# Ledger of designs, part 6: VH-VL binders against 7-cyano-7-deazaguanine synthase (queC)

Target 1, 227 residues: 7-cyano-7-deazaguanine synthase (queC), of Persephonella marina (c0qst3)
Amino acid sequence: MKQSSSIIILVSGGMDSAALLWLAKKEFDKVYAVSFDYGQKHRVELDFAKKLTEEAGVEEHFIAEVPHLKGIKGSALTDRSVEIPSEEYPEGPPVTTVPMRNLNFLSIAASFADIYEIENIGIGVHSVDSPYPDCRAEFVSAAEAAINASSVMVAKKKNRITVYTPFLGMTKTDVLRIGLELGVPYEKTYSCYRGTIPPCGECATCRQRIEAFRSVGLEDPWFKKER

## First folded at step 1 (VH-VL)

Design f10 (framework fv_ficlatuzumab)
Fold by ESMFold2-Fast, scan of step 1:
Structure f10 (fold): chain C 227 residues (1-227), chain A 125 residues (1-125), chain B 107 residues (1-107)
Amino acid sequence: as target 1 above (227 residues)
Amino acid sequence: QVQLVQPGAEVKKPGTSVKLSCKASGYTFTDYYMHWVRQAPGQGLEWIGEINPSGGRTSYAQKFQGRATLTVDKSTSTAYMELSSLRSEDTAVYYCARGGYTYDFSGSYEGMDVWGQGTLLTVSS
Amino acid sequence: DIVMTQSPDSLAMSLGERVTLNCKASQDVSTYVSWYQQKPGQSPKLLIYGASNRATGVPDRFSGSGSATDFTLTISSVQAEDVADYHCQQYNSWPLTFGQGTKLEIK
């Protein structure tokens, strides 16, 4: 059922944000997208975000640069001297953590929402026990409160802004099932943290997506055996 | 007692459309997906689609995309399936069935645990 | 679409015998398979979900097993009331798909 409202989706080029984008196209009248360039090693994912938003047919796709996150020492996603681990999400915040990444992203998306009078901001967080503090339900609730407290649109007695997190509490397999049903072109999604073409197949995100596809009886398009 | 109540039979001419009902009782209507499944005489079960009564989100098998329309009326806890451009091959028993939580898709789908009695649709030649 | 193939098409058993019904998926469906019993003139009834979990109220003579592509429903000691069509269904991938059914008769 389509809602008579608008949404702006945080699109990374990966599987989860692609599923969210296609779900939003089904459920909202107007869909906008925003993607972020913060100097990450997997910057090629941004190119896939552009292709996905073009195929989905969004109202407008914004590219926001986050230069203060570029080249940050100590994060494996941005510091080239720090090796990206092959194991999935070690105990505590992983070395791939970029400080307050989703908070920065939601704040930027909220600015677009406020200016364009968009009533919803969509983010594809899905893990109940996420090792990233800014992917948890507590964070989402606090961010939504802060956004509404600071919104010019809300202050002028227009509708409040809702942070839309339809996949919160779902597994990656659950999200993939929804995306397959919606017709997401997964061959056009990219998740590798190392930023290689082809994807490395051994980082946490590569292993998660390979396993998610196998759980639904498919091979990941990037790692599909020849035929 | 959890129940899904459907009419016993419908007779329609080819080329017309039909709207079948399924009235739920004994549970919170918006907590479960409602599925529609048909069975032609002497044949197996065929999944048509599902609807989330909470948000109205629908999913269809490709064969029924564009011809079947699933809707709900939350005020009466009633699900509907409209099937257009009827053919003699659409003669079948049409079931509604409850399955899967609308608030949790974490692989805890526990099958379709409650079924309506079915409506026999006869498309007269 | 995932194709579910059931075998045999029909079988006849003597009371008290062990019966096995097979279901094969064309692709890996993990353990996301349900079994339904449908007695003549009645709606399907859920027997097993998640390949091996018995639904509420289902007698313990019914058991399910299997993973990936090969699944089995077993009735350890068949009773007269077990005369029915049995359907397997995968819910690992949308659209949901059923097998063609196996008819169980008593000799």
Scores: ipSAE 0.000, ipTM 0.410, lowest interface PAE 19.3, mean pLDDT 80

Design f2 (from f1 with heavy chain G99D Y100L Y101G D102Y G105S P106W L107P Y108E; framework fv_ficlatuzumab)
Fold by ESMFold2-Fast, scan of step 1:
Structure f2 (fold): chain C 227 residues (1-227), chain A 123 residues (1-123), chain B 107 residues (1-107)
Amino acid sequence: as target 1 above (227 residues)
Amino acid sequence: QVQLVQPGAEVKKPGTSVKLSCKASGYTFTSYWMHWVRQAPGQGLEWIGEINPSGGSTNYNQKFQGRATLTVDKSTSTAYMELSSLRSEDTAVYYCARDLGYSSSWPEYFDYWGQGTLLTVSS
Amino acid sequence: DIVMTQSPDSLAMSLGERVTLNCKASQSVGSYVSWYQQKPGQSPKLLIYGASNRATGVPDRFSGSGSATDFTLTISSVQAEDVADYHCQQYYSYPYTFGQGTKLEIK
């Protein structure tokens, strides 16, 4: 049954946000999407976000700029001098960490929610063991509180904004199972941190998605050969 | 099935203004920045400016600042370029072209182009 | 403004020959260079973006290389349909600028 409400989904073009988008289309009456341009090396992911939102049939898709995150020093995603690793996440925060990225993203999404009177903001955070502090339940709870304390819509209508995180505590494999049941076109998703076409298959995000598909007895559409 | 449709030609007298259109279809209009580029007969391409249809933000080549005005009509998915105080050297083919976003530091390439409008400015 | 200089101005090649077109920026533009093909009477078509990435649907014979100030477009084996003007463009900083173009003809 669909919710009698609206939601804006943070869409990256990757697997998890695609599953979230398809779930939102099933569960909510009106679905909006926002994607972020922050100087990431895998900018081609934004092309896939646009294709996915068109396929899903959202009410409107916003592309929001985050100029202060462009050229962030030390992050492999934004600093051109730092190479994307070909290994799994090491102990401690990964070199691909962009400081407070999800806080910036939720704040921007909240601005759209406030202006368009959207009651829910969806973000595809999932792993309880996430190495990124801004992907954990504690962060989501604090961000939701700050958003509601700041919202003109909430102040005027007395309706709260909910940060919708249906995948919290799930593994990437769990999220993939949900997306497969929903009919997500995974061949139209893109996760490679290097931004190559085809995807490199060696960076942490490529390794994670290949393993998730393997865990459900499938090959990643990007890497399977026709037989 | 992305298309950017422009009128074939316009003829204007010096000192007047012109408003050229670019009608987009086959994609979400507000998700992509729109650029305007001109090409004088037998010459290279010259960037005029860009507009974000979602927020209305614009950036202009300083050569056209104050003469060119970029606007959009979201209800018809149409982008417009108005050029004022026309001179004979403004005679050129004017193209609209789509890209992936806004930023001087990110790759912003023009993946789809309109067929161009030939503007002739003559007395 | 960053000035993009293309060379040669024009060239005529025999079918099957390897063609090299050059583009120089007046200052470093990283890898933020695109190449466009423009056939007579048509709008430009994207060939290469990010100096070396081939756009969707572009034949394998087209390749791009270079960084900083020196960029090259290579056609490994010229075909009759490759007759066109080729334009390089930097999108590193505003205003975005194009080279004057190189005209490719077949002998």
Scores: ipSAE 0.000, ipTM 0.408, lowest interface PAE 18.9, mean pLDDT 82

Design f3 (from f1 with heavy chain G99E Y100G Y101I D102Y S103Y S104G G105S P106E L107D Y109A F110M; framework fv_ficlatuzumab)
Fold by ESMFold2-Fast, scan of step 1:
Structure f3 (fold): chain C 227 residues (1-227), chain A 123 residues (1-123), chain B 107 residues (1-107)
Amino acid sequence: as target 1 above (227 residues)
Amino acid sequence: QVQLVQPGAEVKKPGTSVKLSCKASGYTFTSYWMHWVRQAPGQGLEWIGEINPSGGSTNYNQKFQGRATLTVDKSTSTAYMELSSLRSEDTAVYYCAREGIYYGSEDYAMDYWGQGTLLTVSS
Amino acid sequence: DIVMTQSPDSLAMSLGERVTLNCKASQSVGSYVSWYQQKPGQSPKLLIYGASNRATGVPDRFSGSGSATDFTLTISSVQAEDVADYHCQQYYSYPYTFGQGTKLEIK
């Protein structure tokens, strides 16, 4: 049943944020979306974010630039000199880590929430043991506290902003099961870190995506082929 | 003063391979990606691929993947493109071009171009 | 592949006239479009990057605009030295692709 409230969703164009967007459309009266241009190799992701938000029927879709994250040295997502790995995540933070990416994204989304008096910010973080420090429950809790301590809306109206993380503690397969039940158009989602059309099928996100679909007895729409 | 120097012309027979050079000067060679772009006579520009001189990482247009090989020699600040199994339709001017770094925008635009090498593939 | 289509194929303008050149992407490319000027017998030269940013040393009569699928290069007052082919390029997605070019001539 729908919650009588508003939310702004961080939409990347990928599978997890797509599931979050569809869930938010079911649970909230007004759904806004924000996507981020941070110079990522998979810029095509922004076009898929637009298609997803149009399909979902959001109130407004914002695209925010994050120039200081463009060309970050050492991250495979932003530093073109670092190859995107063709293997699953190793121990510790992977080379695809962008420093404080989700902190920057949540801060920007919080600014929109404060301006438009939106009471919830949705982020599609998942996995009990994420290799990214800014995808963990501890980070989400600290960010929510900081947002509420600094919000003009909260100070004036005394109504808290909630960081909505319904998939925290779930696997990508768990999130996919939820999204399939919600009717997410996964053929309109894009996850490849390399930014190729068609997706490369070899990077960590492509491999996770393919495996998630196989785990539920389906073929990834991007990789339908003879077995 | 940034300069990319390429040989003026090369003539090759069908079925052979060619290795084109691009000598860079006036900047730190390993700090900028190098692109290769070709232009058939009277036609538009076609992107072949890119290489990072620092680590040797490459990305290719799938049309040329398997036929084009991009390499660098850091000691001479020279980039190379080798193209194999040459056909008459490979006749074109081949350019190397440096990718600019615009801090805060990071636009990956090709800010300086070599003068081009005219490759003629004929019997 | 993203297809970039330029229009018109050629233009003949009088000295001092305002010129507009168009470039259309087959799908949204955000603002990730560059424009290059290529004079006869010369290499391409960067004019505009990120749809609207003028490259260093490029005269202010050149300007770019547009987003998503529709992009425009404008020359506010055409000079004799502007006779060239103009190419748009998307760098949103691999492979990077160029338009077919627009030829600008002075009548």
Scores: ipSAE 0.000, ipTM 0.441, lowest interface PAE 19.3, mean pLDDT 82

Design f4 (from f1 with heavy chain G99S Y100P S103Y S104L G105W P106G L107S Y109P F110L; framework fv_ficlatuzumab)
Fold by ESMFold2-Fast, scan of step 1:
Structure f4 (fold): chain C 227 residues (1-227), chain A 123 residues (1-123), chain B 107 residues (1-107)
Amino acid sequence: as target 1 above (227 residues)
Amino acid sequence: QVQLVQPGAEVKKPGTSVKLSCKASGYTFTSYWMHWVRQAPGQGLEWIGEINPSGGSTNYNQKFQGRATLTVDKSTSTAYMELSSLRSEDTAVYYCARSPYDYLWGSYPLDYWGQGTLLTVSS
Amino acid sequence: DIVMTQSPDSLAMSLGERVTLNCKASQSVGSYVSWYQQKPGQSPKLLIYGASNRATGVPDRFSGSGSATDFTLTISSVQAEDVADYHCQQYYSYPYTFGQGTKLEIK
């Protein structure tokens, strides 16, 4: 049954946010999307986010620039002097960590939610993201509390804002299974941290993506012509 | 305009081989993949394989692996499919068809087709 | 191999009627499905790719929809020249596979 409410989805152009977008279209009456330009090496993901939101038929797709995160030192995603690793995620926060990234993104999405009186904010966090502190259940709960304490809409005794995290506690493979059932066009998703077209197939996100498809008995659409 | 021109009908004896051609014009030959698809009388379509003319890389349907060989001649913009150890069940119309590869949308399907060559395998 | 199953095997329609043709994949193929029209004695012609995108030169009465495992080709108002076999194809996974075809006839 479709909820009689509205949601704004954080859309990166990657697999997880695409699954979230398609789930939101099934569950909510009105779906909005916001994507972020923070100077990431994989900025081509924004072009895929635009195509995904266009195909999904969202009410409006916002692109928010986050210039203070641009050129952040020490993160392989934004610092050009740091190589993107080809290995699996090591113990502890990986070098691809962008400080407070999801907190910044949720606060910006909350601004749109407050202005447009949108009741829900959707973010595609899941269990494999546990090395990142801002992907945990305790973070989501704290962020939701801060958002509601800060909202002009809520202060006027209107509906509270809920942070919608349906994939929390799921593996990337679990999220892929849900997305396949929903009919997500995965050939239109992009996950490569290096930002190359075609995707490099060697970075952590490319390898996680390839393995997720193999775990469900499929080939990743990007790599079916690889030799 | 895009054209894929295939030769007239071929009749072959069982156990022999055949080499079918597909001459392309009206586009940059090396910018598109070339596929081969057959259709037995009254039956559906069956994919044989594909070749990238720029690099010569191929993918085959395992049913035809070892019997089908796809090649190209870039100087004449011509693709070839050689099928060996012919059997009566190889009697079919053989089509060549062009496919772009769009990285934003993934692989494209077969956007232009040749008129087909009827291969009859009989003793 | 991914098996593509089309239904019905054949149908006969009156001019101007809305026609719906179905195609089911044995496993999810995302939106990597194309539809081809094949008139008697002719080669197949691309109608729809990516489940819902109309190919160049194809009349707007043809439309495609669906995702994952279930796909539909619709002709909003069938015309005499639409008499043909219609084939669906998945190009998600090797080997690429086609459905058995649906024959469309006029009453």
Scores: ipSAE 0.000, ipTM 0.405, lowest interface PAE 19.7, mean pLDDT 80

Design f5 (framework fv_ficlatuzumab)
Fold by ESMFold2-Fast, scan of step 1:
Parts: structure tokens; C-alpha cells; sequence
Structure f5 (fold): chain C 227 residues (1-227), chain A 122 residues (1-122), chain B 107 residues (1-107)
């Protein structure tokens, strides 16, 4: 049986958040979604997030603007003067890092959770194949603690808000395998950091996505041979 | 139809370099990665490296890093492999082979050139 | 580097017999295995990719199976035109590596 609780899922339009969304629909009674507009070059993913949440049948899909992250200097995702690399993630924080991005996202999601009395916040972080500091278990634990320390709903009801991270410790391939079992429509997901249609196939997220599909014996829907 | 055309043979002396060509036709050259693979007489296949003709990005087998250089000429739809500091053990048939659109997206080597027999001898 | 080991080195079959060729990886490669047919004096031709997917134009008597470290190529009813060397390849991690090949002959 499903849990008698609500969850709000951070949905980017990419593969990992799509798998999370489908898993949440299986495990929770009410599923909400929030997506973020922070001036990212891959803004087209928001169109895919909208289609994906419609397909999943969420209670409500929120789009939150994060204007102070627009044009942040030094990040290839937001700074137009910095090119998106055409290679796999290097060691250390990559040039695509947006400072405190997931912290901002979780804070905004927590505000929605507090207002709508939602007791779970889902984020599709997986630390084993992500170089970003705000995607790691330590960060998630600290954020959850801060959310619970500051929540009016938690104080009133004496219930905790849980940051739901079922993919921590998983590879992108592990997450894809779960999503395939759940019936995620991967042809409706989008991951390219460059924001091109078709996707570039060369940035770190495109390479990881293509490799994940190959690892399960499938072709990525975006890159299938046409004859 | 897809074709990858390579010269039949090359003969080189030890210590020299060679630049082998692979002329592609019948498809959009920049949409598919190109691989280079060699086969010594009577032996198995050995992967040398890959190149994306669109951007020029390359990945190499570490065994060949620094000796092999992969390049492309988009205007002629031709891929090149240059191998330097040739030794007798570099005697092999060298193949170019096409991957699908991007690395990891299905069939790594769906079309192969005929191969160039490189003989390295005095 | 991942080492791919094929067995047997060679085999001779009668027309119409079932042939099974084996390929073992020194570590798990998931389903990232391709099989190639190489006829005498010719370049390799893709038969199977992703361990079990038949390439375009390949007859349905060819099939692949396996995962992790153990893979097989099966020819359900061998024909005269199947005389060739068969190579397995992993494309799970760099560098891509091939097995030594299995030679198939008709007796």
C-alpha cells in the first residue's frame, strides 16, 4: 500500500528527477512538483518538466523564479561568457557549478512544503557520479536539519519534514534501471547543459545519459540511429 | 549507402611517421564519431581511439597516447590517424569504423573501412 | 584494462548445427558487449550490440545473450557463409577491448 502522506518533488525535466517523480507517484498519496527558473542555459528543460509533470498527473506544478542566480559570473550554466565543456566531469567542482543552487532550491521547496503542509521533499541527488558539493549526503542531512529547525508546520504538529533522497549512493545507470521498471517516458526527458534541440551529445550530462542507456542495452531516445 | 574508403597499403621505415586516411560518404560526416582499430597479422583487434568530427574532440587508448593523433577534414569528409615513432610491431591492418551519432548511443562500430595494411620494415 | 577471453579458439561444425561461442570479461561490463563477424580477407561486420540486440540486416539465426562477465553468441543453424572469425568487444570502459577471436569452420 502507498504512504498516506504528501511529497513535493524537485523536477528539472532530466532523467533523475523523472525517475524520482515516477517513484513518488508509486509511493505517496499526493505528489506535487516544483521546477526552477534560474537563468540556466538549458532552460528548455523547463518545457520538458511541464510535459513530464502533466504526464505523471501531479496535484500541482509550481515554477519558482530564482532571479539572483541569473547571470552569476563564473558558472558555465548561467554565465554566457563561459562555455559549456564538451567532456566528462573533471575532478573537483566543475565550471558548471552554480553556488548554493540546491540549497536555494530546497529552501524554496521547503517554503511550499510548510505552506501546503507537505511532509516530504524529494530531490534526485546521487553522490557517486556527481561532482557538486550540494548533491552529497552531508549537505542533504544539514539542509533537512535546518528545515526542521525553522518549520512552523513541524513546530505546530511535532512531525518532521523528510528530505527524500532514494538515489543517494546510486549511479545514473542504477537510477535509469529503476525508471525503466517504473515506465518513465524517457523520450520526454531532457538533460543537455547547452540547451540545444537536438541535445549536443558532448557535455557531461549528455555523455552520462548516453552511457547510462548503453549500460542497460538501450539507445538513448534522443540519439537513436535513423537507419 | 555508407562507405569508408581507406588506401590498401603503406610501407614505412622504423622511426618514421605515417598518416592514414579514411574518406567517408553516404551519411552526414559530422553526426557520427569515428574510431580507429588495428589488427596485427593473425591477431585480435586493438582499439586506438575515437574522434568526434563535429568538434574535433578525441579520446585515446592510453597505450597510444602521445604517439597517435586523430584529426578530420570536414570539407572532404575525411578522418586521419597519424602514428609516430613507428616500430616493427606497428605492422598491422588499420581500420576506421563509424559509431552511431554520439559516444554510447548504441552500436559502436556499425560500418568499417576496408583497412590499410601498414608494413613497418627496413 | 578489461581483458576479454573467448572460447573455444576454433571449432568445426556441420551445416545446420547449433553453434555457441563464449566470451568472458575479467570484470563486469554490464550489457556493453558487441560481436563482430570477420570473413577471411575482409573487415569486421557488426552482428550483435548491447549483448543481445541484433544489428540491422543480420539474419535471425544469430543471437546474443549474457550479462556482467559471461556472454554467448549463438548461431541456431550454421550455414556455409558463416565461416569466419568472431570477435567480442566490451565498450563499457576505456580502452575498448576485444577478445582474441573464435574461428568457425565447416567440416
Amino acid sequence: as target 1 above (227 residues)
Amino acid sequence: QVQLVQPGAEVKKPGTSVKLSCKASGYTFTSYWMHWVRQAPGQGLEWIGEINPSGGSTNYNQKFQGRATLTVDKSTSTAYMELSSLRSEDTAVYYCARDTYYYGSGKPFDYWGQGTLLTVSS
Amino acid sequence: DIVMTQSPDSLAMSLGERVTLNCKASQSVGSYVSWYQQKPGQSPKLLIYGASNRATGVPDRFSGSGSATDFTLTISSVQAEDVADYHCQQYYSYPYTFGQGTKLEIK
Scores: ipSAE 0.000, ipTM 0.416, lowest interface PAE 17.4, mean pLDDT 81

Design f6 (framework fv_ficlatuzumab)
Fold by ESMFold2-Fast, scan of step 1:
Order: structure tokens, then sequence, then C-alpha cells
Structure f6 (fold): chain C 227 residues (1-227), chain A 122 residues (1-122), chain B 107 residues (1-107)
């Protein structure tokens, strides 16, 4: 059901944020998008984010730089000395963890929301058992509380800001089913942590993506056999 | 003494394969991607592909997918490019180059080999 | 594939003149552009990376600027040793792509 308010979506260019963007276009009157350059190895994903937001027809697409996260040591996403792993260990946060990444992203998105008087911030977090601490329900609730405690819009007795997380508790396969029904152009999405074209097919994100498509009886557009 | 050393010129017949070497010294071989770039006579530079010496993962420009094969030998700090089904238009200087990042991914080159001239003729 | 277009194809300058070389990307490449100098018979040498950062050992007379799709390499006072081909490259999107090159000559 379509909301009467506006939303700003965190768009990475990947398949989950693409599904979120298409769902937001169905459910909200005005959709804005913000994407982040934080020195990630998969920065080519930003090019796909631009293509997706143009096709979706957002009101405005913002690109926010987060330079203090560039070169963070120990994260495979930002530290060039750390390989992007082909497998993730289930115990503890993976080596692809960027400290407080989603907290930084939500705070920046909240600044745009406050300036443009946008009432919702959408983030495509999924799976309650995520190994990333800033992808969990507890984090989302705390972030929403902090945003509202500091909002100029809220202080002026306008509307509170809601962090919109429709995929929380869903698997990647569940999110893909929703996106397919919405008509997401998955051939225009990109998720490879290594940032190569073609995608490497071996990092955790590539493997999860390939398996999600297989689980619904389809082949990932990036790895389709041509006739 | 940070350097990439490539052999002298190679002459090959059409339809054959060539394997070019690039020996690195003066740095930790596995800390940087190795790229291959060619330059046909009087033409600009053309990117062929990259290899991560640490994990061995490769990526190629579509034009070279299936014809070029990049490998490394970590014990000798040497990178290799094998190019198959050679044609006269493969005549070019072939460079290996060390990749550096600007923020998050390696894509510009601070160190280049001297180049190997490959001539494909009958 | 992102197409990099350099202009002019060639130019001849007098010693001490200010030289501006242009590079245009077919798509937004942010600041992920590098410039290389290639002297006759030599391999390319890095001059500029990230659109505006001068590589180690490169003289102060070389500077880069630009963002998105339009980039320039400037030589504030051209010297005889600057005779070379100059190549721009984007590394925002893969495959990596180079411009056609600009040949700089002295009159």
Amino acid sequence: as target 1 above (227 residues)
Amino acid sequence: QVQLVQPGAEVKKPGTSVKLSCKASGYTFTDYYMHWVRQAPGQGLEWIGEINPSGGRTSYAQKFQGRATLTVDKSTSTAYMELSSLRSEDTAVYYCARGLDYGDYEGYFDLWGQGTLLTVSS
Amino acid sequence: DIVMTQSPDSLAMSLGERVTLNCKASQDVSTYVSWYQQKPGQSPKLLIYGASNRATGVPDRFSGSGSATDFTLTISSVQAEDVADYHCQQYNSWPLTFGQGTKLEIK
C-alpha cells in the first residue's frame, strides 16, 4: 500500500537495495536515493546504483563521500592487503566488516531526510542472524531513536523519521522473489566485493547471489550461458 | 630496486601460442595486482587483464577472454601471460604493470616492465 | 565499456609555454583518472593519479584537474624533455580503458 509520505533509500547498486528501491517506488509517493563512496573495493557498484536510480525515476540521487572510512585496516572491503574471501566463517564478524558502516550511512541519510523533510529512510538489511552487528534489528531500533532525538524536523513538531527495513528477517532468496515480482532489472545490479567486470563469481556476495537465483529456478544474469 | 623485468622480442607464427614472463623484484610480490597492457605500433594502450598474485584470481577484457591466460609463480615472483591462436593483429609491445589503488581498488600503474615486442608473422 | 577521448591528437609548443591536454570520459568516472607520459622507445610512466595527485618524483610543472567526465593535464612551462605521448586512463569501471594518446612536440 502506497504511503502518503516520502522516503530516501540507501542504494548500493546490489540486488537487495534494488529490490528495496522498486518496492519503495510502489509504496511511497516520493522516492529519493543516496549512495556512498567509502573507499570500498566494489566501487564500480556506484555506477550501477546510478543506472538503477535513473531507471526507477527517483526525485534526486545523492552521492555522499565518506573519506574517513577509506583505507580502514583489517577490512577486506577497504584494506588492499586483505583478500576478499571465497568463504565466510559463521563464527564472529567476517573480514569484510567495515566498522560502523551502516551507522555512518544512516546518519548521513538522516541529514538529507531532515533537510528535505523526508519521513522515511530505507535500508535493505535482511536476515536476523546477520554476522554484521550494524545489520541487526537491535541496531536499527537504536539508530532510529538517535535520529529522532537529533532531528530538526521532529523538533519543529513535524513528523518523526522511520527507518524502513521491510526485508529484516528475510533470506536473500525471499528478497529476490519480491524483486522478481516487482520487475527489478537484475541484469543492471552488481554485488561483487572484488569490483571486477565480469563479477568474480567466488566471493561470498557472488556465491549468495548465484545460489539465490538457482533457488528460484533461474540463472544469474551475469553468468547466463549464451546460445 | 623496485622493478619488473620482461624478456626481449618474440617472433611467432600465426595460429601458435606465446607465453610472456614478467619477473618482479624489490617489493612483496603478493601485495599488488599485476596487469597486462599492450600497445600496437603507433597505437594507444589496451588493457588485457589482471591477476591477484596472492589468490590467483583473474579478470580479462572481453576481447581477450578465452585467448589470454594469466598465471603467477609466487616462488620466483614471476607473472605470465599466455596468448593463444595468434594473429598478425596481435603484433604489439606487451607490458606488465603493477596495480595501485586510489581508495578501494587497484587500477592505476606506478611500475611498468620495459615491454616485450611480440611480432606475429609467417 | 567507458570510452576515453583525448584532444588534440598532437600539438607543438614553444619552450616555456603552458600546455593543456584534454581527456573526456563517455560516462562519469568520478576522479578515478590517471595520466601517463611515454617517451619514444620507453614504457609509460605514471604522472598523475586520482585526477589531481602528482606521482612521486614528477616535477611540479605537471598538474591534473577535473572530475566526472572532463579532465585536463597541464604543463605550466614546457621543457625539451617533455616531448612524449600522453595517455589518460580511467579506473572507475572495469575493463580499464585508455585514451588514444596526445603527442606533444617542441617547435
Scores: ipSAE 0.000, ipTM 0.428, lowest interface PAE 18.0, mean pLDDT 81

Design f7 (framework fv_ficlatuzumab)
Fold by ESMFold2-Fast, scan of step 1:
Structure f7 (fold): chain C 227 residues (1-227), chain A 124 residues (1-124), chain B 107 residues (1-107)
Amino acid sequence: as target 1 above (227 residues)
Amino acid sequence: QVQLVQPGAEVKKPGTSVKLSCKASGYTFTDYYMHWVRQAPGQGLEWIGEINPSGGRTSYAQKFQGRATLTVDKSTSTAYMELSSLRSEDTAVYYCARHESGYDLPYYYYMDVWGQGTLLTVSS
Amino acid sequence: DIVMTQSPDSLAMSLGERVTLNCKASQDVSTYVSWYQQKPGQSPKLLIYGASNRATGVPDRFSGSGSATDFTLTISSVQAEDVADYHCQQYNSWPLTFGQGTKLEIK
């Protein structure tokens, strides 16, 4: 099962990227990580990303700044004047959308992959019917094509760069089951969009993770101590 | 049922061009890359190139770069390979074969379904 | 380009015997190796992918193993319908490359 290849994982500090990181450590010989500072309200997630990558034992953890995404107007994740909602509507892109965020992130990760001759880029996209256009299979396919078209490593007749999305088409519950089997320390993951400690328990990501834990017969480690 | 249908045979003169077809059915055409592979009589398999029908993106083996052109027609779910400046050494069976664009299985760029092949004969 | 070398070029076996076919890569290809069966006058058929995973519909007697540069296809009990050319292929590095093939015959 263990690959004789390398991967760079996009690590947010949340539960999905943590599961991806632990899976990558099982499946690949060399694992790198990159996390992004784009002025998000839940910037405290970067502290959790650092702790997770340290515990996993990655080759190197990069922190990339994305300054043009800082202060984007109209996104609840970056615009301080827009409240983080307690529930998002089922249809359409949510107010937490940051335009082309994953495209920016994959292009930056691809630069690291090209420089360090890393063969795979891992991203924890998982929703079948994602409201975010840049979390869908169609986007992943197009991004991988663009990466390989522009790669110096590929142009030198070396290995193709593959965008690794093992959770595509899975629910958060499915991803959690995989992570629990892998031994992910979920008490060290952080998902709250509001950036509070303790997590607010009311934003969309807090609700989703609480529900995922309940669906497997467990309490979210963050909220076990509250009750 | 998944099928890739190719014409049985084609005869061309040296110096001309040929355009071979591969008609797909039984699956979503844009979810799979299409590869082209040839086999000269009594010899092994030789990879020519691939195309992603979703974006039209192509990659070629260096030997065929500039001579082979891969295209698709999404409305008819048909892939094409055009080979120019034909030589006698291009006499071979030409296969199309698909591989899934499954990015949740990114290490499996294997060819799971093959066409029956088109015998191209290049003679005077 | 990565060169794939198969051995032997040809092999003749008796029905029911265990058959071992070898494939060597000139460079590390991890586990990204597939095996194809090609019967006379037919197109190649996928047998094994990822060095050891059996394709849908392939009989249990076929198995694959190996990693890095050395790969093996095993037929635990050869049958008459197994007469074919067997091709290995690497898909770790572009361009994709095939071995020269091994011809399997029955005595």
Scores: ipSAE 0.000, ipTM 0.407, lowest interface PAE 18.8, mean pLDDT 81

